VHH binders against q09150. Designs and how they scored, part 6

Target 1, 302 residues: q09150
Amino acid sequence: MRKEYLVSHIEENAHQADIYSLNVVAGNLWSASGDSKIKKWSIGDAEHSLVEEIDTPHKLGVHHLATSLDENVVVSCGFGQDVYVWNPETNEFRDLGNNAQHPSECWSSCISPDGQTIAFTSVDGRIAVWDNPSDCKISELDTKGKFGLCIDYSPNGRFIVSGHQTGQLFLISTETGRLFHVLSGHTSPVRSVAFSPGSTLLAAAGDSKMITIYDVLSGDQVGQLRGHAAWIFAVAFNPVGDLLLSADVEGKIKIWDIDTMECISTQSETDGAIWAVAWYKNGFIVAGADKSIRWYRAAATE

## First folded at step 1 (VHH)

Design k02 (framework vhh_3k1k_2)
Fold by ESMFold2-Fast, scan of step 1:
Structure k02 (fold): chain B 302 residues (1-302), chain A 122 residues (1-122)
Amino acid sequence: as target 1 above (302 residues)
Amino acid sequence: QVQLVESGGALVQPGGSLRLSCAASGFTFSSYSMRWYRQAPGKEREWVAGISSSGGSTSYEDSVKGRFTISRDDARNTVYLQMNSLKPEDTAVYYCAKDTGLEYFRSGYDYWGQGTQVTVSS
């Protein structure tokens, strides 16, 4: 079923630089920017107000946020290859690790659904898994030295997927700590990956301008979504798992029906790159190079 | 097209100083954070220093903190790295980068330019 989405709110100059990451947690939106700020926004039905502005220890900007499902843990990654663990209740930033054992050259991160482990990509393509309570490394996988650009945990906690500069994806079993599948379908950088809410499907997208959908257990390609004319930096399944949201560096936003593998909506209200997207109860939110945050809502039914 | 041209590398003795320059073109320089990286023979490329778009914030890798200073001149579209108290372990090819991830991962060494060689040796 084709759905129409309308811009419901635009927050102009939400940050002083590009907005690279968005995350929706407990009725709040978190945004992270090249201005080295993290901001908390209300996302209730009628409210879009700034709740909190957080100064970060990232001096060169924040390009990635990962949040736990219990909302107690946020991991921020900066352009300084610096990584911090932050508790939103306390606004205290903890440097991850210690002098003898700390992650270096980290690019992207994700938090396990139970909040107990954090997984990182690195510039050299390594995937490290860190125990959050003890602040120590549990395991590390060497992907042969290619940059890891994106990473995600499956919602059931059983898998981690990483996307790389070469176009390869590595699907890792968290139970065994071993490689489960090497997913090939891209020969260009993979910029964004997302698991479906049921943990049965995986979406991957990037510089190929195509979205590939994989079956997690078999590793088989089950679909390809074509229509973007520019690099895709963000993909996200909605909470139900019947829709996928994607956005590209030319400002095009597409909604896809996963059952039919068809594009059901295209929005193009900005020409600037969109770096980040997030779903919320009433629709979706996007942000990027124009420094604004845009809220979209589904059109009302009669 | 984004272009970055590094210069200023030379052979110096331990304890010496050098100033590296990076001339930028193809983008609105004043709107972006800039970074310096280095790569020694047989090693991975590592981050060295960074400067915010306003120039109000700088950050350094721990091994160079207190010895290196990053700065920028937006009127000249140039970022600089002042290197003092140089050590043999600072020997590397030095590269500058626009801090967006998009440019950084587009293509390897060719995208970043050829870099500038710094050799610290007696």
Scores: ipSAE 0.008, ipTM 0.270, lowest interface PAE 8.2, mean pLDDT 83

Design k03 (framework vhh_3k1k_2)
Fold by ESMFold2-Fast, scan of step 1:
Structure k03 (fold): chain B 302 residues (1-302), chain A 122 residues (1-122)
Amino acid sequence: as target 1 above (302 residues)
Amino acid sequence: QVQLVESGGALVQPGGSLRLSCAASGFTFSSYSMRWYRQAPGKEREWVAGISSSGGSTSYEDSVKGRFTISRDDARNTVYLQMNSLKPEDTAVYYCATYSDLFQRGSPFDYWGQGTQVTVSS
């Protein structure tokens, strides 16, 4: 089985440097770049306009962005290990490094589905969970010096997963604040993790060039997706949960059928690295080293 | 082992010019984008300029646009920063980096070694 996707829009020079992070929330696209800007874009019907350009306090660039579902909370992580929580209504940036309790040397973050909690990875492998309203640490897990590269909350809010430079994956129960599973299968850096919409499956990918699918409750590997020839920096389940999107540093984009575990589409409109992907109602969006944002839509049929 | 060695920093008068060099080794240079950063006295480190792996795309921080030019010589494994119309505000230690180092080492600060000092004053 094959699905055909077509480039429907290209926003060239969307940023002045590499685009490292994309989030689709409430009909808007958020992008974060090495140019230290965060931009908000309209993704409605045939409209792809810039809505807002935000100058950030990050001086070395923004490599990760997490947005709450209601868009009231944005967490930005920079290459300087600096972390800010930003409220789009006030445009005020709160520096998490100003408090002795705040996590230091942070790399990546995610926001809980209810918007109340933020989880962070650190360069030394610690994973901290923060209560956003009270600005207090809820819990912390020490992976004993394993650099945390990526992190995600399950849609049901019950789990956090982190991916590490050693290839280790830590699945944490939010109910207990404790380690639930250590997932095996990777011995190379894990660059991207994603929970399925039903919170039953987990995808992990990185420098091994393969994607491993895990069952969340058992911790068992249920599939491996092979076909990329380069490091994978982004994976994402579609909203239905029947497809997985992946992209690599050679500019290859693949769509996988989760039921069959087969690649059903391969795209390559650029030779530059793709750092970020996101699904939207009509298809998917990618961005990376070429500074452009590309919209893809499913081909029309008679 | 990845190594980046910056050179070319000097004391120059306002309005003067300098060319900085960064010699790279330990990786396939032509496959990676390259960047320049700087850290001014009393300020945090900031991005200055970037060049794609092919050399076909360049980017600059707003305050240096039109004055600075980034280029690369893949045969010599070197990236350059040509600095024209220098201002006292350009006084800083200048560092080079690659995106691979940022992602592999987890922090640009882990490999920011010597840098090269640029001082703009009369």
Scores: ipSAE 0.014, ipTM 0.390, lowest interface PAE 7.3, mean pLDDT 83

Design k04 (framework vhh_3k1k_2)
Fold by ESMFold2-Fast, scan of step 1:
Structure k04 (fold): chain B 302 residues (1-302), chain A 122 residues (1-122)
Amino acid sequence: as target 1 above (302 residues)
Amino acid sequence: QVQLVESGGALVQPGGSLRLSCAASGFTFSSYSMRWYRQAPGKEREWVAGISSSGGSTSYEDSVKGRFTISRDDARNTVYLQMNSLKPEDTAVYYCAAGRYWLSTEPDYDYWGQGTQVTVSS
């Protein structure tokens, strides 16, 4: 299957600095930037209007944003290794609890599908799971000093995966709180990980310029997607799970067919890096170093 | 071939000024955030200044705020550090680094230069 995508909207100067994170939830797009702002955009409106602009307590910029499915919980991570849990209705930013086991030097986060728990990576390679209602750490895994660059929850809530600076991937069972698999195949930093919607597959990509697809239960490599000539910072499965979107630091965007393991579309964004991608009902959205947000829609005849 | 080449280091009197340059090649410079680090004898490497890939965001270590300015020229693939009101404690080897994460406090910088020596002394 071949699908063609066309640029449908460009929001130039959407932020005053690089845009590092995009989340699409409940008809809204959230963007986070090195300008220390988080912005909420309507998706599906004419002109894709700005809904809210939020000033954050992140003094060095916001590089990661995780949103719960109901948008009641947002977790922001900054370049100062600072983490806040934010309520979008009140715009109140809460630091994590005052316990001795408070996550410090945090880098990336994800929220469980039910919104109950938040998982964090840290600079020293620890992976902490936090109970959101009680604001307490409930478990921790020590990867022995490997910087955790990315993290994701499986849609069925049974697994967490983290990607690390050494190329290692740790797949954790949420039922036991224990390591399920250590996934191999990368010897350079893993910058992005994503579970398929069915929670059966996992994609990992980064500085190797390859995307590796793993079977979650077996831990086996199912495929490798080759074609990017630059570091890949973002991968995302579409809602159906038959396509994977990837974007690199030279501005190349690729769509892959997961059944055939073939690239079915290549788009050129700009010469600037793409740091973030997200799917939405009509296509996908990208953002990065050029400070713009771009919407792509599927062509009507495909 | 990825390469970062620093220049501009010299001996300078206290209160003097220097401009350091870092020329980049072998990668898409405009897509990278750039940083300056320094390391004095007997001390660990410390972050000095950073600039985002777009040039829209800059930040500085507290001891150099108001004295140092980082800038970039993407047409020339170069990042600069303008150093004013230099003090003996600024004496160090200065390193240019290129990385994906703007202004991280961790040492996750993908490309490093060889360094240029700055000595502030009478």
Scores: ipSAE 0.000, ipTM 0.250, lowest interface PAE 15.9, mean pLDDT 83

Design k05 (framework vhh_3k1k_2)
Fold by ESMFold2-Fast, scan of step 1:
Structure k05 (fold): chain B 302 residues (1-302), chain A 122 residues (1-122)
Amino acid sequence: as target 1 above (302 residues)
Amino acid sequence: QVQLVESGGALVQPGGSLRLSCAASGFTFSSYSMRWYRQAPGKEREWVAGISSSGGSTSYEDSVKGRFTISRDDARNTVYLQMNSLKPEDTAVYYCARGFSYLQRPYEYDYWGQGTQVTVSS
């Protein structure tokens, strides 16, 4: 099966610096940038309007954004290795990462599906799980100095996965708070991880230029997706779970069929790195070094 | 196109045996876990057994452990379910599914065959 995608909208100069993170939630697009701003955009075929522009406390820029499904909790991570929990209704920012119990240097975060816990990585390799309502640490795993570059919660809430500068992946059981698997396959930095919607598969990609697909419960590698010629910074499963979206630092965008493990679409109309991708109802959205946000729509299906 | 075709269902007496087969095409069979599910009249579809992509790991629903055996033949792109000591409560349509894990996962994305009817009755 082959599917074609076309650019349907380009928002040029959406930010004043690189755009590092995109989240699609509840019909809205959230973007985070090196310009230290977070922006909220309307999402749809005809409307791509800026809804809100938020100035953040991050002085060195925002490189990661996690948004709860109900949009009541947003977690932002900055290049200053700072992390804030933010309430969009009040625009009140709470400093989560600057705590005596863990290093002040946090890198990436994710929010549990129910919105109750936040997991984050640190530059020294610690992975901490925080109770959002009480602002207290629930659990911590020490990877002994392995820089944590990316992190994700499974949609069923049972697992957390982190990807590290060494190529190691740590799969953690949320029930026990303990390591479930150390996943192999990468010896280069892992820049992006994503769970499938059914929580049964995990995709990991980075500087190896290869995407590895794992079975979550067994820890087995079930596939490898080859074709990118540059570092991959973003991977995302579509809502159905039959497709994976990936993008690299040379601006190439690929769609993969998970059943066949084949690339079914390649786009290369962007110059410069793509740092972030997200699926939406009619297609996908990408953003990166060119400071633009691009919407792609499905044009035809074979 | 993923295609799964089940066969081997029949009417058997309690205590009897059957071997079900599922022929797969349209994907790299050796790279995926395979599962068996069943659906009895008026009931939801339930997981029965699973086998890992390597064939080295298997898992079973508690009510069938010791009676059913799942196996695979990657050269023939086929997964099997050997059913022994059949009981009336095993009466169901049996479905083969391509899975991402060999373990029980009720919210998993599965590809299904059309099923094969197993009836256990005196």
Scores: ipSAE 0.000, ipTM 0.116, lowest interface PAE 19.0, mean pLDDT 83

Design k06 (framework vhh_3k1k_2)
Fold by ESMFold2-Fast, scan of step 1:
Structure k06 (fold): chain B 302 residues (1-302), chain A 123 residues (1-123)
Amino acid sequence: as target 1 above (302 residues)
Amino acid sequence: QVQLVESGGALVQPGGSLRLSCAASGFTFSSYSMRWYRQAPGKEREWVAGISSSGGSTSYEDSVKGRFTISRDDARNTVYLQMNSLKPEDTAVYYCAKEYSRFGLWSGEFDYWGQGTQVTVSS
């Protein structure tokens, strides 16, 4: 079975540098870039209008953005290993590097579904969980691993997963603050992780060029998705949980059927690396090295 | 806080040599891959050379392969670009950049890179 996705809109020069992170929440798209800006776009049916442009204090660019479901918490991570929490009401960035309890060498972040906690990876493999309202560390896990490249919260809030440069994945119980599973199967950097919306499955991908699907509770590998010929930097489950979106550094975009574990669509309309993907009501959005935001809609089903 | 200061640029004759230096401060230098970029007037900034965080891997743009060598001295928090057999087309302002090799590619434009260092290759 093949589904066709067609480009419905291209926002050329959406940023002045590579776009590294995309989040779709509350009818809006958030983008973060090497140009050190965060931009908010209103998602319409035909037009997608720039609503807000935010100048960040990140001097070396923003490579990761986490946005709470209510948009009240925005966490930015930069190439300077600097981490800021943006307050939309005051338009102020709170520098977590100035807090004696916060390590300055953080890489990636995610926000709990209720918006109350933020989890961070670090260069030394530690995972820290932060209480956002009180601005203090709740817990820290030393994975004994190397560089933590990606991190995600399960939608039910019960698990955090981190992906590391060695290929190891650490699944952490938020209830106990302890390691639940070490998920192996990759021997090269894991660049992207995503929980399914039901919190039952986990996707991991990176330099191995394959996507591994895990059962969260058992820690078992339940599938592998093969077909990319380049490093995969982004994976995302759709809101229904029946499809997975993936994109690689050669600009290939693939849609996978999770029930059959088969690729049902491949797009090749960009020559540069794709760093970020996100689903929205009518399809999906990609961004990367070409500095544009590309919007895709489903055109046909077979 | 984070600072990258380029130096060593000069006017040289075609066929000449220069060594550029980039002094880094405000971050854990040994944890980052480092890159050199250049920008000629009216042109976009282009990548020139890269070195991994460990120093075990180097990469170069095709037009400079065999002529340029990138190196690092983690004890001095400095990255170098040795430029040999210089050509007029190498005329540009040279900038250094930090990058994580784990990420696979540089993040794009900087909001601060100082003045860079001007290299002019002319008779």
Scores: ipSAE 0.008, ipTM 0.238, lowest interface PAE 8.7, mean pLDDT 83

Design k07 (framework vhh_3k1k_2)
Fold by ESMFold2-Fast, scan of step 1:
Structure k07 (fold): chain B 302 residues (1-302), chain A 124 residues (1-124)
Amino acid sequence: as target 1 above (302 residues)
Amino acid sequence: QVQLVESGGALVQPGGSLRLSCAASGRTFSSYAMGWYRQAPGKEREWVAGISWSGGSTSYEDSVKGRFTISRDDARNTVYLQMNSLKPEDTAVYYCAADSYLQRFTSPSEYDYWGQGTQVTVSS
């Protein structure tokens, strides 16, 4: 079934530089930018207002945010390969770079569903898992790969996946801290990974311009979604898990039906790169190089 | 998605200065991290300097720190490398490179797009 999505709101000049990361948690949108700011936006009903603006200690800009479900823990990663863990209630930033056991040259992060652990990628391909309450390294895996560009926790907390510059994908068991599968299908950088809400599927995309869908437990490739003509920097499953959202560096946005493995919608609202996407209720949000945040809603169906 | 053309290479005396330019064509120039690499005869290509695609932050190889400055002009789709206090050891073909996500590189294979190179010779 083909669905249409329409732009419902555009916040122009939402930041002073590219917007690289978007998180939707508990009715709020968090955005992070090359302007070294994090902003919190209300997304309830028809209201799309700025709630809070945070200056970060990142001097080179913020390219990634991970936010706990209770919004008490936010992990920010910067282009300087610096990582901060901050509490929005106290506005305190903890610099993991000053801890003797900190992850080396961090790039991206994710927070476990219970909020207790943080997993990091590094420029040298290592994956480190950190206990947030004690600020101590729990484990580290050397993938033997290059630059770890993206990372995600499965919603059931049992797995971590990392995507790398070589196209390699590493699926790690959180119970053992060991490699579970090396996933095949990409020979170009993997820029974005996402677990389905049921933790049964995994999507990976990047410079191959293709999205590969994997079965988590078997490690088998179960589908490939083709149609983008440019690098894909963002993929996300909707809350139901029946749709996947993807966006590329030429500003193309695609919605895919996971059951049929077919593209059901394509939007092209800007020529600028889209770096970040997030689902909310029956719509989605995108942001990128044009410094705007765009809200989309599902059009009325026949 | 971006094409790079270097210019400005010349024969210069030791202690001299030279400015290299890298002109980019393409619709996403402002989304790329940019870098300069060099390759001397009989040596592998080495990283020299990098500039981020946001915030204008820069990084340099240790042997050029304090002597070289990288900058960009996104309105003109151009990256510059200002080279001061040139030494015979700086003699090389200089390459401009672009990557949409990387800021610091140690290997040439990490960049997505490369220019054709411009020759810099420092007399000895």
Scores: ipSAE 0.011, ipTM 0.296, lowest interface PAE 8.9, mean pLDDT 82

Design k08 (framework vhh_3k1k_2)
Fold by ESMFold2-Fast, scan of step 1:
Structure k08 (fold): chain B 302 residues (1-302), chain A 122 residues (1-122)
Amino acid sequence: as target 1 above (302 residues)
Amino acid sequence: QVQLVESGGALVQPGGSLRLSCAASGRTFSSYAMGWYRQAPGKEREWVAGISWSGGSTSYEDSVKGRFTISRDDARNTVYLQMNSLKPEDTAVYYCAAGRFLYESSGEYDYWGQGTQVTVSS
């Protein structure tokens, strides 16, 4: 069935530059921008108010943000290859890039569901897993030079997946710290990956303009979602796991039914690239090149 | 690979002005956030100014705010640093840096140019 989504709020000039990352966690929206700021927004009661503005140590802008489910750990990656881990309660920034023991030239990151470990991609293709409390590397996978563009933890904590410039995906078992599957289906850069909330499915998308759905345990492709005409930079499963949200660099937003593998909604209110998407309740939020944050809600039922 | 070449450094009197240029080669220049760093004798490199990949945001080190202006010309693949009211403490080798947000290609690393010497001396 086709569902309608309507713009419920537009926060114009939410940042002074492109917004590259959005995270919804603990009832708040976090946004990260080329303006080197990270902002926290209320997503409850349609207030959409700015809760906190964080002036980061990143000097060339922030292109990636990962937040723990309890909001006690935040990891930011900047265009200067700089990586910081901090507790938002204290705003004490720990610089991982300048410590010889820490991962080098990081691009993207994710935090385990329990907040205890952080996984990083790098431009030289290394995928490092760090124990956050002890600040020690616990495992590393070397992809032999394949630039890692995106990374995600499964909600059950058992798997990490990384997407690479070659189009390959590396699925890693967190129990063994070793490669579980190498997933192929793309021959161009994978820009975004997402696990389903049940940890059984994985979505990958990028420059192929196609979304591939994989079964996590078997590594098999179970579906392909076609319809975008431009590079896809963001995909996200809804909390139920029956819908996937995707957005491209032409500003097209699509909602897909995972059971039928059909596009059930397309939005095109923005002309600029959309870099980031996030679900909240029964709606979603997008942000990108136009410097705005747009909230969408599901249309009222008949 | 993106290549960076800095130019425009010179010897100037205190209170003088200089414009530094950073020329980049490569098809992905407009995908990069760009910045200027400097290194004075006996010191580590410090950040001076930055400009987002879209050009919509600029940022500056506190000691240069109001005196320096960063700008970019993506049609020419060039970043500029306009330096006014120069002080002896601005004496340093100035380096251009590119951040990595590769839209058209991936697998490229951060770049630093060779640097351009700025000397402010009476």
Scores: ipSAE 0.014, ipTM 0.407, lowest interface PAE 6.7, mean pLDDT 83

Design k09 (framework vhh_3k1k_2)
Fold by ESMFold2-Fast, scan of step 1:
Structure k09 (fold): chain B 302 residues (1-302), chain A 123 residues (1-123)
Amino acid sequence: as target 1 above (302 residues)
Amino acid sequence: QVQLVESGGALVQPGGSLRLSCAASGRTFSSYAMGWYRQAPGKEREWVAGISWSGGSTSYEDSVKGRFTISRDDARNTVYLQMNSLKPEDTAVYYCAAKTYSFGLRPQEYDYWGQGTQVTVSS
């Protein structure tokens, strides 16, 4: 079955620089940009109005944003390897680098489903898990110098996966704090990882131009999705878990049926790089090098 | 791995303009964030401007905002620093630096450095 998606709204000049990160949570879209701003947009109105604009202390731009499900924890990672936690009560940023044990040289982050812990990758390959309320390190995995490019928490909170410059993936058990599986299949940088909503599947993609689907518990490869001709920077499962969205640096957007492992839609309204994607109730959202946020809605199912 | 060679440094009068170039060689140029640093005699090396590995984020030290523009041309493996409305305080050796995917705010955090190009702003 094929699905058609149409551009429903374009927010031109949404930021003054490339948009690197998008999160949809609690009826809002969060965007982060090289302009060192984080912006919050309404999902619920037809105009997709700007709700809040947050100036960050990142001097070199924001390339990654993680938001808790209740929006009470917002973690930003910058090109300067700096990491901050935004406080919605005070509109102030807490610098996690203010203690000798805080992760320095951080690249990417994710927040546990309950909002209690934050996991970080680093340029030296360490994967650290920190307790947000007490600001204490819970666990750390040393990948022996492998730059960590992306990270995600499983929705059930039991696993963390990191993707690395070498192509390796490390699946960590949060119960033990130890390595569960080293996932194979990539020999070039992994740029994006995503858990399925049921926490049973994992998608990984990057410079190989291929998406690999893994079974979380066994660590086995259960599928490969081929068709992109350029580096894939973003993958995301829809809330139901039957579809995967992917986007590449040439502006191609693909939607895959996970049950059949087939591409069911390809879109290309822009030729600029797409750095970030997110699903929302009516479709999906993409952003990247053209500084615009593009909203797509489902047209029909055949 | 990448090698960096700067060019374009010269003597200019206050209010003048210069464009510095940094030519890079290596297989992974598009994976490097690029920065410009400067060092005046007897002073520490300070950050001037940076551009992300994708080219989509640029950042500047406060004293050069609005006057300097950093850009990159990945087809030519080159990064540029366009310097306008130059002041005597801009006199320094300018260094190009590269770091994989991320910027450093401190010189020690960069992977590769050029040899520098001298910019002198005087009457």
Scores: ipSAE 0.070, ipTM 0.549, lowest interface PAE 6.5, mean pLDDT 86

Design k10 (framework vhh_3k1k_2)
Fold by ESMFold2-Fast, scan of step 1:
Structure k10 (fold): chain B 302 residues (1-302), chain A 124 residues (1-124)
Amino acid sequence: as target 1 above (302 residues)
Amino acid sequence: QVQLVESGGALVQPGGSLRLSCAASGRTFSSYAMGWYRQAPGKEREWVAGISWSGGSTSYEDSVKGRFTISRDDARNTVYLQMNSLKPEDTAVYYCAASLYGYQRFSEDEYDYWGQGTQVTVSS
């Protein structure tokens, strides 16, 4: 019933400032930091070697990173509300501000599963969907929900969800560009959202210190996961969809069984905030305020 | 809406220490990242230090790193700047600022709320 996780590798001083974003895609880990660098790390070797270090044009640090599944598109968002679309083959950063239609005051982003569209939150609560090849706005929704802190695309590409400083969650149909559900349950900032791999469930967490699980089609709450004593900045479903990973600003890491809605593992190995988590083939990865990247592997089951 | 009031500015000898306070009132203080800026006579305003809304992350300008420490007390709605090993070049009006955008080095136009400033003079 319970799984144990062990630290398999620690990359100390992985960055010179806090690490805010982690993405695992196609054999690589991508990390983004307040030091204004993006780094690429190997999944495949035991030492998880640095593959590439990328200097970004962000002057105030990078707090969010989205990577396409084919690694051809990367979107970085900085504390200066600056947003760049980047191709890793060329290391050319395109400022998404070259025209009057630029998404204003962007905070967070996500890329569609096919890599064709990018969705953005803004500090004024707008959600913009952008066509990447043509550099044109496809749609925009004014949520009136104030600061949009997090955003995700469903794996099937049919939905976008945004989480806001007010605690509101907006679920948008990508086919219509219209609001599908406004999800309730939070009255404090939502810092992280994640769709399950089957696109049937959605997790939301933040300053309420609880994780709410929603059914995507009905918009109903199907569970709440309680146990964190501090703000939760990161949640992620594993590739199978039977587990959820969460981490808080006191450095606690929890693994939850989605079928039973029970916490099956707790780690408490860092004193600093964890800002980002990601699953990989052998376990999970965390990063945050201590500037390290920590790799965990599953040790035992039941 | 947030109102910020700085205090603690004084005349101090080189090598001395001083603690600045910034008291916040209005909307929830814990929703904001906090920063300190300074402006010396005849110079541009420069960023000094920042602290995240969670308090778990801090950032410093190179010239003050290792000498200054930023901290916050959310129960008292106050942010502090502990200044050690003060130098004459630290002489400036120090401003407290609040932002929803983050705690790293920010441009002035990214802060929503500013205090009136407190004068620090490091005199030989």
Scores: ipSAE 0.000, ipTM 0.236, lowest interface PAE 13.5, mean pLDDT 83

